# Ledger of designs, part 20: VH-VL binders against Histidine kinase CKI1 (CKI1)

Target 1, 134 residues: Histidine kinase CKI1 (CKI1), of Arabidopsis thaliana (Mouse-ear cress) (o22267r987to1120)
Amino acid sequence: RVLVVDDNFISRKVATGKLKKMGVSEVEQCDSGKEALRLVTEGLTQREEQGSVDKLPFDYIFMDCQMPEMDGYEATREIRKVEKSYGVRTPIIAVSGHDPGSEEARETIQAGMDAFLDKSLNQLANVIREIESK
Short names: E, the ipSAE of ESMFold2; O, the ipSAE of OpenDDE; V2, 0.75 times the mean of E and O plus 0.25 times the DockQ between their complexes.

## First folded at step 11 (VH-VL; framework fv_recaticimab)

Design w3 (from q5 with light chain Y38W; at its last look DockQ between E and O 0.71; V2 from the best seeds 0.00; counts 0 for: pae E 2.7 > 2)
Fold by ESMFold2, look of step 11:
Structure w3 (fold): chain C 134 residues (1-134), chain A 122 residues (1-122), chain B 112 residues (1-112)
Amino acid sequence: as target 1 above (134 residues)
Amino acid sequence: QVQLVQSGAEVKKPGASVKVSCKASGYTFKSYYMHWVRQAPGQGLEWMGYINPSGGSTKYHQNFKDRVTMTRDTSISTAYMELSRLRSDDTAVYYCAREGYSGEYYSAFDIWGQGTTVTVSS
Amino acid sequence: DIVMSQSPSSLSASVGDRVTITCKSSQSVLYSSDNKNWLAWYQQKPGKSPKLLIYWASTRESGVPDRFSGSGSGTDFTLTISSLQPEDFATYYCQQYYDYYTFGQGTKLEIK
């Protein structure tokens, strides 16, 4: 189950299509960091209520770095705070249209993101394989 | 056979609510976004919003955001659209439509329900 | 919303005629990353639900006759019926699905 977070509609839609072609059966989309935080929080609450502790609400989150109001770094920080209360950690992949600069690389690490992916998504399968090998 | 079958015609008074159902068959319900589109008599098509049946997330067009609720019941492969505080200009045919995809890209609304006529009159 | 404008609003033609319907969008629906125009055409016969004809501006949906074709890019799009048949009496809608979803106002095709 995957969450794609991007304020740009067509970017989310294209990413979803590529994930489905790779065999991801359930892809969820949202258009803001606030909504991403809400979905993760709701999923963790329902997980506890249903006793399904064996499974995370999302197996991966693809988080666009540049979004209005709550950007991807801030959203990731807030998600990590919520996850700490539940003792879980969802893989969160930073998505950006440019190579990260030194400040951007630092924000990625400090926010708690697990990998980086260019918006072209050419390395999507490689990034997933690398995360799963860890 | 892939199809969408909608609930029957409804007659409502102003101020009431209506809930239209759309039952899917012949495909994996949770894998495709479900949209709602309406058409007033003699008028064109108006997109109202969608639901992702997988997680239940929704997006509504601004014109309906404060009056529409889209839900689903995955156990019976059924989507619902509820429109509240009805007024006479809500008289229309309401369609559900599946958003298809081909390869890795979405391919517009490839399957439509038969439509549900909702009449709002005093 | 991206506004979709169709012309003409109605059109009469004879069986065998070549018919064109134009659709213009208020902004480009071409996604530069994949060079696809996120535009569709639908046919709706009286009393029936819409039927998808064309997606990605020029790709014909399965089962749609070869006489239907779509062309154009960016903001200007055309649906062409190369040899009009009696069963083509309908209203035709374009739709962008690049930035959410918007339909054109429709073009009613009447056969003389």
Scores: ipSAE 0.460, ipTM 0.819, lowest interface PAE 2.7, mean pLDDT 88
Fold by OpenDDE, look of step 11:
Structure w3 (fold): chain C 134 residues (1-134), chain A 122 residues (1-122), chain B 112 residues (1-112)
Amino acid sequence: as target 1 above (134 residues)
Amino acid sequence: QVQLVQSGAEVKKPGASVKVSCKASGYTFKSYYMHWVRQAPGQGLEWMGYINPSGGSTKYHQNFKDRVTMTRDTSISTAYMELSRLRSDDTAVYYCAREGYSGEYYSAFDIWGQGTTVTVSS
Amino acid sequence: DIVMSQSPSSLSASVGDRVTITCKSSQSVLYSSDNKNWLAWYQQKPGKSPKLLIYWASTRESGVPDRFSGSGSGTDFTLTISSLQPEDFATYYCQQYYDYYTFGQGTKLEIK
């Protein structure tokens, strides 16, 4: 189960289609960093209530870096704060149109994101492999 | 073989609620978004919203956000649309429609139910 | 919301005629990343459900006769029936699925 966070409808839709093609069975979507935070928080709360401590609300979060009101960086920081109280960490992958070696890519890591992926998602398998190897 | 079959016509009074079902067959139900579109008599098509394959996410048009609930039951390949606080201008044919998926893209509405007539009258 | 405007609202034609229906979107429905126009055309006959004819602005749905064609890009789109057949008299709708979903008001094609 993965979460796609992007304020742009078409970006969400395209990402969802690509993820499905790659074998992801469940793709949830939201259109803001605030909503992403809410979904993660609720998922963690429910997890505790149900005693399902072996599972995360989402296996991966694909986070658009540029969003209004709360951008992907801020959303990630807030999610990390919440997750800390539960002792968990969901892999958060930054999705951006910039190059992996760009300053923006560096900023994603500083914000607490685990990886950087371009909008095409072509390197998804490699990114997942890298994350899971850590 | 791929088809959507909707529940029968409904007659409701203002203030009531209606729940329309849409049963899918001939394809993997849990892999496709389901949309609802309505059409008032002699009018055009109006998109109401969608529910994602897992049922965990919905998006409603703002005109219906406070009155519509879309759900799905994967075990019986059935999608539901409930509209509450009905009024006369809700009289319409309601369609479920599958959003097609080809290649790596979701696209247009390629499969439609036969429609469910909902009449709201005093 | 993206507004879809069709023209004409209605038209009369004869069998064998070339028919053109126009659809304009208030915003571009061309996605630069994939260079696709997220635009569809539907046909609806009285008492029947809509039928998908064209998607991606110019791709015919399976089973759709080749007399139907879609063209255009960005904000201006056209559905063309090269030689009208008796079964083609119906109402046609354009739809954008670029930013959620919006239908045009429809074009009723009647027999002259």
Scores: ipSAE 0.821, ipTM 0.924, lowest interface PAE 0.6, mean pLDDT 94
ESMFold2 (binder alone), look of step 11: mean pLDDT 93; pTM 0.950

Design w4 (from q5 with heavy chain S102T; at its last look DockQ between E and O 0.81; V2 from the best seeds 0.76)
Fold by ESMFold2, look of step 11:
Structure w4 (fold): chain C 134 residues (1-134), chain A 122 residues (1-122), chain B 112 residues (1-112)
Amino acid sequence: as target 1 above (134 residues)
Amino acid sequence: QVQLVQSGAEVKKPGASVKVSCKASGYTFKSYYMHWVRQAPGQGLEWMGYINPSGGSTKYHQNFKDRVTMTRDTSISTAYMELSRLRSDDTAVYYCAREGYTGEYYSAFDIWGQGTTVTVSS
Amino acid sequence: DIVMSQSPSSLSASVGDRVTITCKSSQSVLYSSDNKNYLAWYQQKPGKSPKLLIYWASTRESGVPDRFSGSGSGTDFTLTISSLQPEDFATYYCQQYYDYYTFGQGTKLEIK
């Protein structure tokens, strides 16, 4: 189960199509950092109420870095705060339209993201394999 | 044969609700987004929203956001659209439509239901 | 919402004519990352549901006759029927699917 977070509709939809081509059976979308936080929080609460604490609400989150209001770095920080209460950590992959500079790479790490992808998504399979190999 | 078959015509009073069904056959229901589009008499097409049958997530056009609910039952390959607080200007034909997928990219609406006429009258 | 404007609102033409219908979007529907125009054309005959003709501005849906073609990019698009047939009497709609979904207001094609 994968969550794609991007305020831009076409970017989000194209990413979803590529994930489906790769065999991801369930791709969910949302258009803001706040909605991503709500979905994760609601999923964790529902898991706890139903006694299914051993499963994450999402296997991966692809988080666009630049969004209005709550950007991807802020959303990730808030998700990490919520996850701490449940003792879990969802893989969160930063997605950006450009290669990271030193400042962007630092902000990715400081926010608690696990990997970085360009919006072309050419390295998508490699990033997933790397995360799963650990 | 790939097809979408919708429920029959409805006549409703203002303030009531209507729930239209759309049964899919001939393809994997969970693999394709389902959209709802309406058409008032003599007018054009108006997009209302979609549901992803796989997880049940939805997106509604802002004009319907507080009155529409889209759901599905994957065990019978059926999508539903419920519109509440009906007004006379909700009189229209309501269509379900499947969004196509070409192996990497989503395309336009490639399969349409036959339409369901909803009449809202005093 | 991206507004889609079609012209003309209606037209009348003879069998065998070359017919063009235009569609203009208020914003570009070309996505730079995949170089696709997210624009479709539909045909709706009286009493029937819409039928997809063209997607990605110029790709013909399976089973659609070769006389239908789409062209254009960015904000300006054209549907062309190269040799009008009697069964082409219908209303034609363009649709963008670049930023959610909106339809043009339709073009009614009458044959006589």
Scores: ipSAE 0.666, ipTM 0.858, lowest interface PAE 1.1, mean pLDDT 89
Fold by OpenDDE, look of step 11:
Structure w4 (fold): chain C 134 residues (1-134), chain A 122 residues (1-122), chain B 112 residues (1-112)
Amino acid sequence: as target 1 above (134 residues)
Amino acid sequence: QVQLVQSGAEVKKPGASVKVSCKASGYTFKSYYMHWVRQAPGQGLEWMGYINPSGGSTKYHQNFKDRVTMTRDTSISTAYMELSRLRSDDTAVYYCAREGYTGEYYSAFDIWGQGTTVTVSS
Amino acid sequence: DIVMSQSPSSLSASVGDRVTITCKSSQSVLYSSDNKNYLAWYQQKPGKSPKLLIYWASTRESGVPDRFSGSGSGTDFTLTISSLQPEDFATYYCQQYYDYYTFGQGTKLEIK
């Protein structure tokens, strides 16, 4: 189960389609960093209530870096704060139109994101492999 | 073989609620978005909203945001649309429609239900 | 919201005629990342459900006759019926699915 966070409708839809093609069975979507934070928080709360400590609300979060009101960086920082209280960490992959070696890519890591991926998602398998190896 | 079959016609009074069902067959139900579109008599098509394949995400048009609820039951390949606080201008044919998926891209509405007539009158 | 405007609202034609329906979007429905136009055309006959004719602006749905064609890009789109057949008299709708979903007001094609 993965979460796609992007304020742009078509970006969300395209990402969702590609993730489905790659074998992801459940793809949830939201259109803001604030909503992403809410979904993660609610999921963690429910997890605690149900005693399901072996699973995360989402296996991966694909986070658009550029969003209005709350960008992906801020959303990630807030999610990390919440997750810390539960002792968990969801892999958050930054999705951006910039190059992996760009300043934006560096900023994603500083914000607490685990990886950087361009919007094509072509390197998704490699990114997941890298994350899982850690 | 791929089809959507909707529940029968409904007659409701103002203030009531209606729940329309849409049963899918002939394809993998949980892989497709389900949309609802209505059409008032003699009028055009109006998109109401969608529910994503997993059922965990919905998007409603602002005109219905406070009155519509879309759900789905994967176990019986059925989608539901409930509209509350009905008024006379809600009288319309309501359609469920599948959003096409090529295995990579979601696209237009390629399969439609036969429609459900909902009449709201005093 | 993206507004879809069709022209004309209605038209009369005869069997064998070439018919053209125009659809304009208030914003571009061309996605730069995949270079696709998120635009569809539907046909609806009285008392029946809409039928998908064209998607991606110019791709015919399976089973749709060759006489139907879609063209255009960005904000201006056209549905063309090269030689009108008796079964083609219906109402036609364009739809954008670039930013959620909106339909044109429809074009009623009647027998002259």
Scores: ipSAE 0.833, ipTM 0.927, lowest interface PAE 0.6, mean pLDDT 94
ESMFold2 (binder alone), look of step 11: mean pLDDT 93; pTM 0.949

Design w5 (from q5 with heavy chain E104D; at its last look DockQ between E and O 0.66; V2 from the best seeds 0.67)
Fold by ESMFold2, look of step 11:
Structure w5 (fold): chain C 134 residues (1-134), chain A 122 residues (1-122), chain B 112 residues (1-112)
Amino acid sequence: as target 1 above (134 residues)
Amino acid sequence: QVQLVQSGAEVKKPGASVKVSCKASGYTFKSYYMHWVRQAPGQGLEWMGYINPSGGSTKYHQNFKDRVTMTRDTSISTAYMELSRLRSDDTAVYYCAREGYSGDYYSAFDIWGQGTTVTVSS
Amino acid sequence: DIVMSQSPSSLSASVGDRVTITCKSSQSVLYSSDNKNYLAWYQQKPGKSPKLLIYWASTRESGVPDRFSGSGSGTDFTLTISSLQPEDFATYYCQQYYDYYTFGQGTKLEIK
């Protein structure tokens, strides 16, 4: 199960299509960092109540870096705070419209994101492969 | 065979609610967003919203957001659309439609239900 | 909402005619990242649900006859029926799916 977070409608729909081509059967979409945080938090709460404390609500999160109000870095930091209480860590992949500069790469790591992917999504399979190797 | 089968016609009075069902078969229900589209007599098509059957998340068009509720029951592969506080101008055929995917990208609505006629009159 | 305008509202034609229906969007529906136009065409026969004909402006859905073709980019789109058949009597709708979903008002095709 995968979550795609992007405030741009067509960008998140295209990302969903590429994930489905790779064999991802269930893709959830949302359009803000706040909604992403809510979905993760509710998913963790529900699974705790059902006795599945080590099971993640999403296998991967694709988080757009640039969003109004709560950007992807801020959303990731808040998700990491919530996950700490449950002892889990969802793979979160930063998505940006350009390759990261040194400052953006540093902020990706500091926010707690696990990888970076530009919005062309050409490297999607490679990024997932790298995450799974660790 | 991939198909969407909707519940039967309804006649309602103004102020009532209607709940239309859409049962999916021949594909993995949780993998495709389900949309609702209506068509008043002699008029065009109007998108109402969608539901993701996997988690139940929804998006409603502004014109309906105060009166529409979309739900699903994944155990029977069925989506539901409930429209409340019905008015005479809600008389229409209500369709469910599956969001399709082709290649790397999503396509338009590739599978449609047969439609459910809802008549609202005194 | 992106507004979709179809022309004409209705049209009468004979079997064998080449007919065109146009659709204009109030904003571009071309996504630069994949260079695709998120525009679809549907056919609806009386008493039936819509049937997808064309997606991505020009790609025919499986099972749609070769006489149907779509063209255009950005804001201006055309559905062409190269040789009209009696079974093509229907109303045709364009739809953008670039920014949520909006349908054109429809074009009723009557066959003489």
Scores: ipSAE 0.554, ipTM 0.849, lowest interface PAE 1.9, mean pLDDT 88
Fold by OpenDDE, look of step 11:
Formats: C-alpha cells, structure tokens, sequence
Structure w5 (fold): chain C 134 residues (1-134), chain A 122 residues (1-122), chain B 112 residues (1-112)
C-alpha cells in the first residue's frame, strides 16, 4: 500500500498508473501535504488501536516536493514528528523533476526523505532496493 | 464480456436519499477507477466524482461534495453511489463508468453502465 | 475548473457529408511530461449510454469506424466524420480528463 502526494491531478494520475503497472495493488492519493499528514496520523492511530504493530499505514509515500501551503519538505518533517511518537518510520520518496544530484535532491534528504526519484519513476525498483538494503 | 450493470430505476421524494449500485464483470474490478456521471432530461453529461481502485480515495465534484458518497465492495465487484437530500433537479439518469487503463496510463471512460433513472418528485 | 465549449450546439447534415465538431478547453489539456492531450470524444444515442470514440485527442477506441477521427492539441480539438452514415446521427460530447473531468455541452447531429 502506497500513498501518492501531489497537488497536481495529472501528476497523481500518471504516478498512479505507473505504480500500478509496476505491480502495486493499492495506491492511495492525496492532493496536499496536510492531507498526507492526516492520513498517516489516522493510520498510525488505527494501527495502535487494532494492535497491528507490524504493519505501517503505507509501505511507501511518494511525495511531491513542490506543493502550495505545505510543500513536501514541510509535510515530511511533520510526518516524521508524528512517526517518532509511534516509533515508526515510513519510507518517503521525493518525486521531482530535478536531477538526483541537484540542490533540491539534497534538501529532500535534509528534510527527512529517504530517496529521490524523478517524475518518470523509472528508477523506482533501484530506489526501493536501496531503501530495503539499509 | 466486460460490462457494468446498474440497479433499477428509483422514485424518491425530496429530502430522501438514493443509493445506486454498479456491478462490474469481465475485468479486474480493483484495478480501475469508477466514475459516476449523471444526465438530466434533455441535458448534457455531468461528472459527479470517482472512487479509486482500492476504495481508499474519492473525489467529488464541488456541486455534490456534501451530498454524495461513493463506495465499492471488491468482494462482489460492485460500486455504489449514494446521493442524499434529494431535490427535484436531481432527477436524472445516473451512469457508472470505468476509466480505461492502457499501458501505464489511465485515460477516458471506456465502459459505461446502462444508466439508472432517478426521479425526484413530491 | 476547465470549461469545455463545443461548436456547434447542433447541426443538420446528410448521409455522406463530412462533419466537423469543434471543442475548446479554457485551459490547455496537453501534459508536457508525456506530450499527451487528455481529451476524449463520446457518442450518445437517445436512451443509450455514452460510447467512447476517441481518447488522447486522436486515438480511436477499438471497434470505432475509420470515418471517425480526432485532431488538435492544447486547447483546440476537432472531431471529424469523413462520410456520415445513418447510424452516426447522435449527440457528441468532448471531455477533458487533464484536471479532473469536464464534459462539453454536447453537439446534436441531426438528419437534414
């Protein structure tokens, strides 16, 4: 189960299609950092209530870096704060049109994101492998 | 073989609620977005909203945001649309429609239900 | 919301005629990342459900006759029926699915 966070409708749809093609069976979507925070928080709350300590609300979060009101960086920081109280950490992958070696890519890591991926998602398998190897 | 079959016609009074079902067959139900579109008599098509493949996400048009609820039951490959606080101008044919998926892209509405007539009258 | 405007709202034609319907979007429905136009055309006959004819502005749906073609990009789109057949008299709708979903008001094609 993965979450796609992007304020742009078509970006969300394209990402969802690609993820489905890659074999992801459950893709949820939201259009803002605030909504992402809400979904993660609610999921963690339910997790505690149900005693499902071995399952995260989402296996991966694909986070657009540039969003209005709350950008992907801030959303990630807020999610990390909430997750800390539960002792969990969901892999958050930054999705951006910039290069992996760009300043923006470095900023994603500083914000608490685990990886950087371009909008094509072509390197998704490699990114997941890298995350899982840590 | 791929088809959507909707529930029968409904007659409701103002203020009531209606729930229309849409049963899918011939394809992997949980892989496709389901949309609802309505058409008032003699009028054009109006998009109401969608529910994503997993059922965890919905998007409603602002005109219906406070009155419509879309759900789906994967176990029976059925999608539902409930519209509450009905009024006379809700009289229309309601369609469920699958959003096509080709390659790695979702696209247009390639499969439609036969439509459900909902009449709201005092 | 993206507004879709069709022209004309109605037209009369004869069998064998070349028919052109125009659709304009208030915003571009061309996605730069994939260079696709998120635009579809539907046909609807009285008492029947809409039928998909064209998607991605110019891709013909399976089973749709060759006489139907879609063209255009960005904000201006056209549905063309090269030689009108008796079964083509219906109402046609354009639709954008670039930013959620919006239909044109429809074009009713009637027999002259």
Amino acid sequence: as target 1 above (134 residues)
Amino acid sequence: QVQLVQSGAEVKKPGASVKVSCKASGYTFKSYYMHWVRQAPGQGLEWMGYINPSGGSTKYHQNFKDRVTMTRDTSISTAYMELSRLRSDDTAVYYCAREGYSGDYYSAFDIWGQGTTVTVSS
Amino acid sequence: DIVMSQSPSSLSASVGDRVTITCKSSQSVLYSSDNKNYLAWYQQKPGKSPKLLIYWASTRESGVPDRFSGSGSGTDFTLTISSLQPEDFATYYCQQYYDYYTFGQGTKLEIK
Scores: ipSAE 0.792, ipTM 0.917, lowest interface PAE 0.7, mean pLDDT 94
ESMFold2 (binder alone), look of step 11: mean pLDDT 94; pTM 0.956

Design w6 (from q5 with heavy chain S107H; at its last look DockQ between E and O 0.88; V2 from the best seeds 0.00; counts 0 for: pae E 2.5 > 2)
Fold by OpenDDE, look of step 11:
Structure w6 (fold): chain C 134 residues (1-134), chain A 122 residues (1-122), chain B 112 residues (1-112)
Amino acid sequence: as target 1 above (134 residues)
Amino acid sequence: QVQLVQSGAEVKKPGASVKVSCKASGYTFKSYYMHWVRQAPGQGLEWMGYINPSGGSTKYHQNFKDRVTMTRDTSISTAYMELSRLRSDDTAVYYCAREGYSGEYYHAFDIWGQGTTVTVSS
Amino acid sequence: DIVMSQSPSSLSASVGDRVTITCKSSQSVLYSSDNKNYLAWYQQKPGKSPKLLIYWASTRESGVPDRFSGSGSGTDFTLTISSLQPEDFATYYCQQYYDYYTFGQGTKLEIK
């Protein structure tokens, strides 16, 4: 189960389609960092209540870096704060139109994101492999 | 073989609620977005909203977000649309429609239900 | 919201005629990342559900006769019926699915 966070409808929809094609069976979507934070928080709360501590609410979060009100960086920082109280960490992958190794890519890591991926998602398999190897 | 079959016509009074069902067959139900579109008599098509394949995400048009609830039951391949606080201008044919998916892209509404007539009158 | 405007609202034509319906969007429905126009055309006959004819502005849905064609890009689109057949008299709608979903007001094609 993965979460796609993007304020742009078509970007969000295209990403969802690509993830589905890649074999992801369950893709959830939201259109803001605030909503992403809410979904993660609620999922963690429910997880504790149900005693299902073996699974995370989402296996991966694909986070758009540029969003209004709360950008992907801030959303990630807030999610990390919440997750800390539960002793968990969800892999968060930055999705951006910029190149890996760019200043923006470095900023994603500083914000607490685990990886950087361009909008094409072509390197998804490699990124997942790298994350799982840690 | 791929089809959407909707529940029968409804007659409701103002203030009441209506729940329309849409049963899918001939395809993997849980893999497709389901949309709802209505059409008032003699009028055009109006998009109401969608529910994503898993049922965990919905998006409603602002004209309906306070009154509409879309759900789905994967076990019976059925989608539901409930509209509350009905008024006379809600009288319309309501359609469920599948959003097509091919080549890793979601696109237009390729399969439609036969429509459900909802009449709201005092 | 993206507003879709069709022209004309209605028209009369004869069997064998070439018919063109236009659709304009209030903003571009061309996505730069994939270079696709998120625009569809539907046909609806009285008492029936809409039928998908064209998507991606110019791709015919399976089973749709080749006399139907879609063209255009960005904000201006056209549906063309090269030689009108008796079964083509219906109402036609354009739809954008670039930013959620909106339909044109429809074009009623009647027999002259």
Scores: ipSAE 0.849, ipTM 0.931, lowest interface PAE 0.6, mean pLDDT 94
Fold by ESMFold2, look of step 11:
Structure w6 (fold): chain C 134 residues (1-134), chain A 122 residues (1-122), chain B 112 residues (1-112)
Amino acid sequence: as target 1 above (134 residues)
Amino acid sequence: QVQLVQSGAEVKKPGASVKVSCKASGYTFKSYYMHWVRQAPGQGLEWMGYINPSGGSTKYHQNFKDRVTMTRDTSISTAYMELSRLRSDDTAVYYCAREGYSGEYYHAFDIWGQGTTVTVSS
Amino acid sequence: DIVMSQSPSSLSASVGDRVTITCKSSQSVLYSSDNKNYLAWYQQKPGKSPKLLIYWASTRESGVPDRFSGSGSGTDFTLTISSLQPEDFATYYCQQYYDYYTFGQGTKLEIK
């Protein structure tokens, strides 16, 4: 189950299509960091009530870095705070329209993101393999 | 063959609710977004919103957000649109429509239901 | 919402005529990352559901006769019927699906 977080409608729709073409059966979307945080928080609460604390609400989150109000770095930091209470860590992949500079790489690491991916998604399979090998 | 078959015509009084069904066949229901579009007599097409059948998430046009609810039952490949607090200007034909894909790109509404006429008596 | 404006609102034509219908969006519907225009054209005959004719501005849906063609990019689009047939008398709608979904007001094509 994958969550795509991007405030731009067309970007979300295109990313969803690429993930589906790769064989991802369930792709969910949301349009803000706030909504992403809500979905993760509610998912963890529901899993705890059902006694399924070992399972994550999402297997991967693709988090756009730049969004209004709550950007991807803020959303990730807040998600990590919530996850700490449950002892879990969802793979969160930073998505941006350009290569990260040194400042952006620092933000990605400090926010707690697990990898970086260009919006073209050409490296999607490689990034997933790298995360799963750790 | 790919089909969307909708429930029959409805006549309602102002203030009531209506729930229109749309049964899909011939394709994987959960793989395609389902949209609802209405058309008042002699008027154009008006997009109301969509549902992602796999998870049930929805998005509604602002004109309907307070009165429309879209749901689905994946076990019978059926989408539903419920419009509440009906007014006489809600008299229209209501269509369900599938959002198609070609490869990894979505490409507009390629399959439409036959339409459900809802008449709200004033 | 992206506003879609069609011209003309109606027209009369004879079988065999070449017909052009225009559609203008208030914002570009070209997505630079995939270089596609997220614009569609539909045909609707009286008492019937709309039928998809063209998507991505210029790609014909399967089973649509080649006399239907779409062109344009960004904000300005046209639907052309190169040799009008009796079954083509209908109302035509453009639709953007770049930022949610909006239809044009329609163009009614009548027999002369």
Scores: ipSAE 0.490, ipTM 0.833, lowest interface PAE 2.5, mean pLDDT 88
ESMFold2 (binder alone), look of step 11: mean pLDDT 93; pTM 0.952

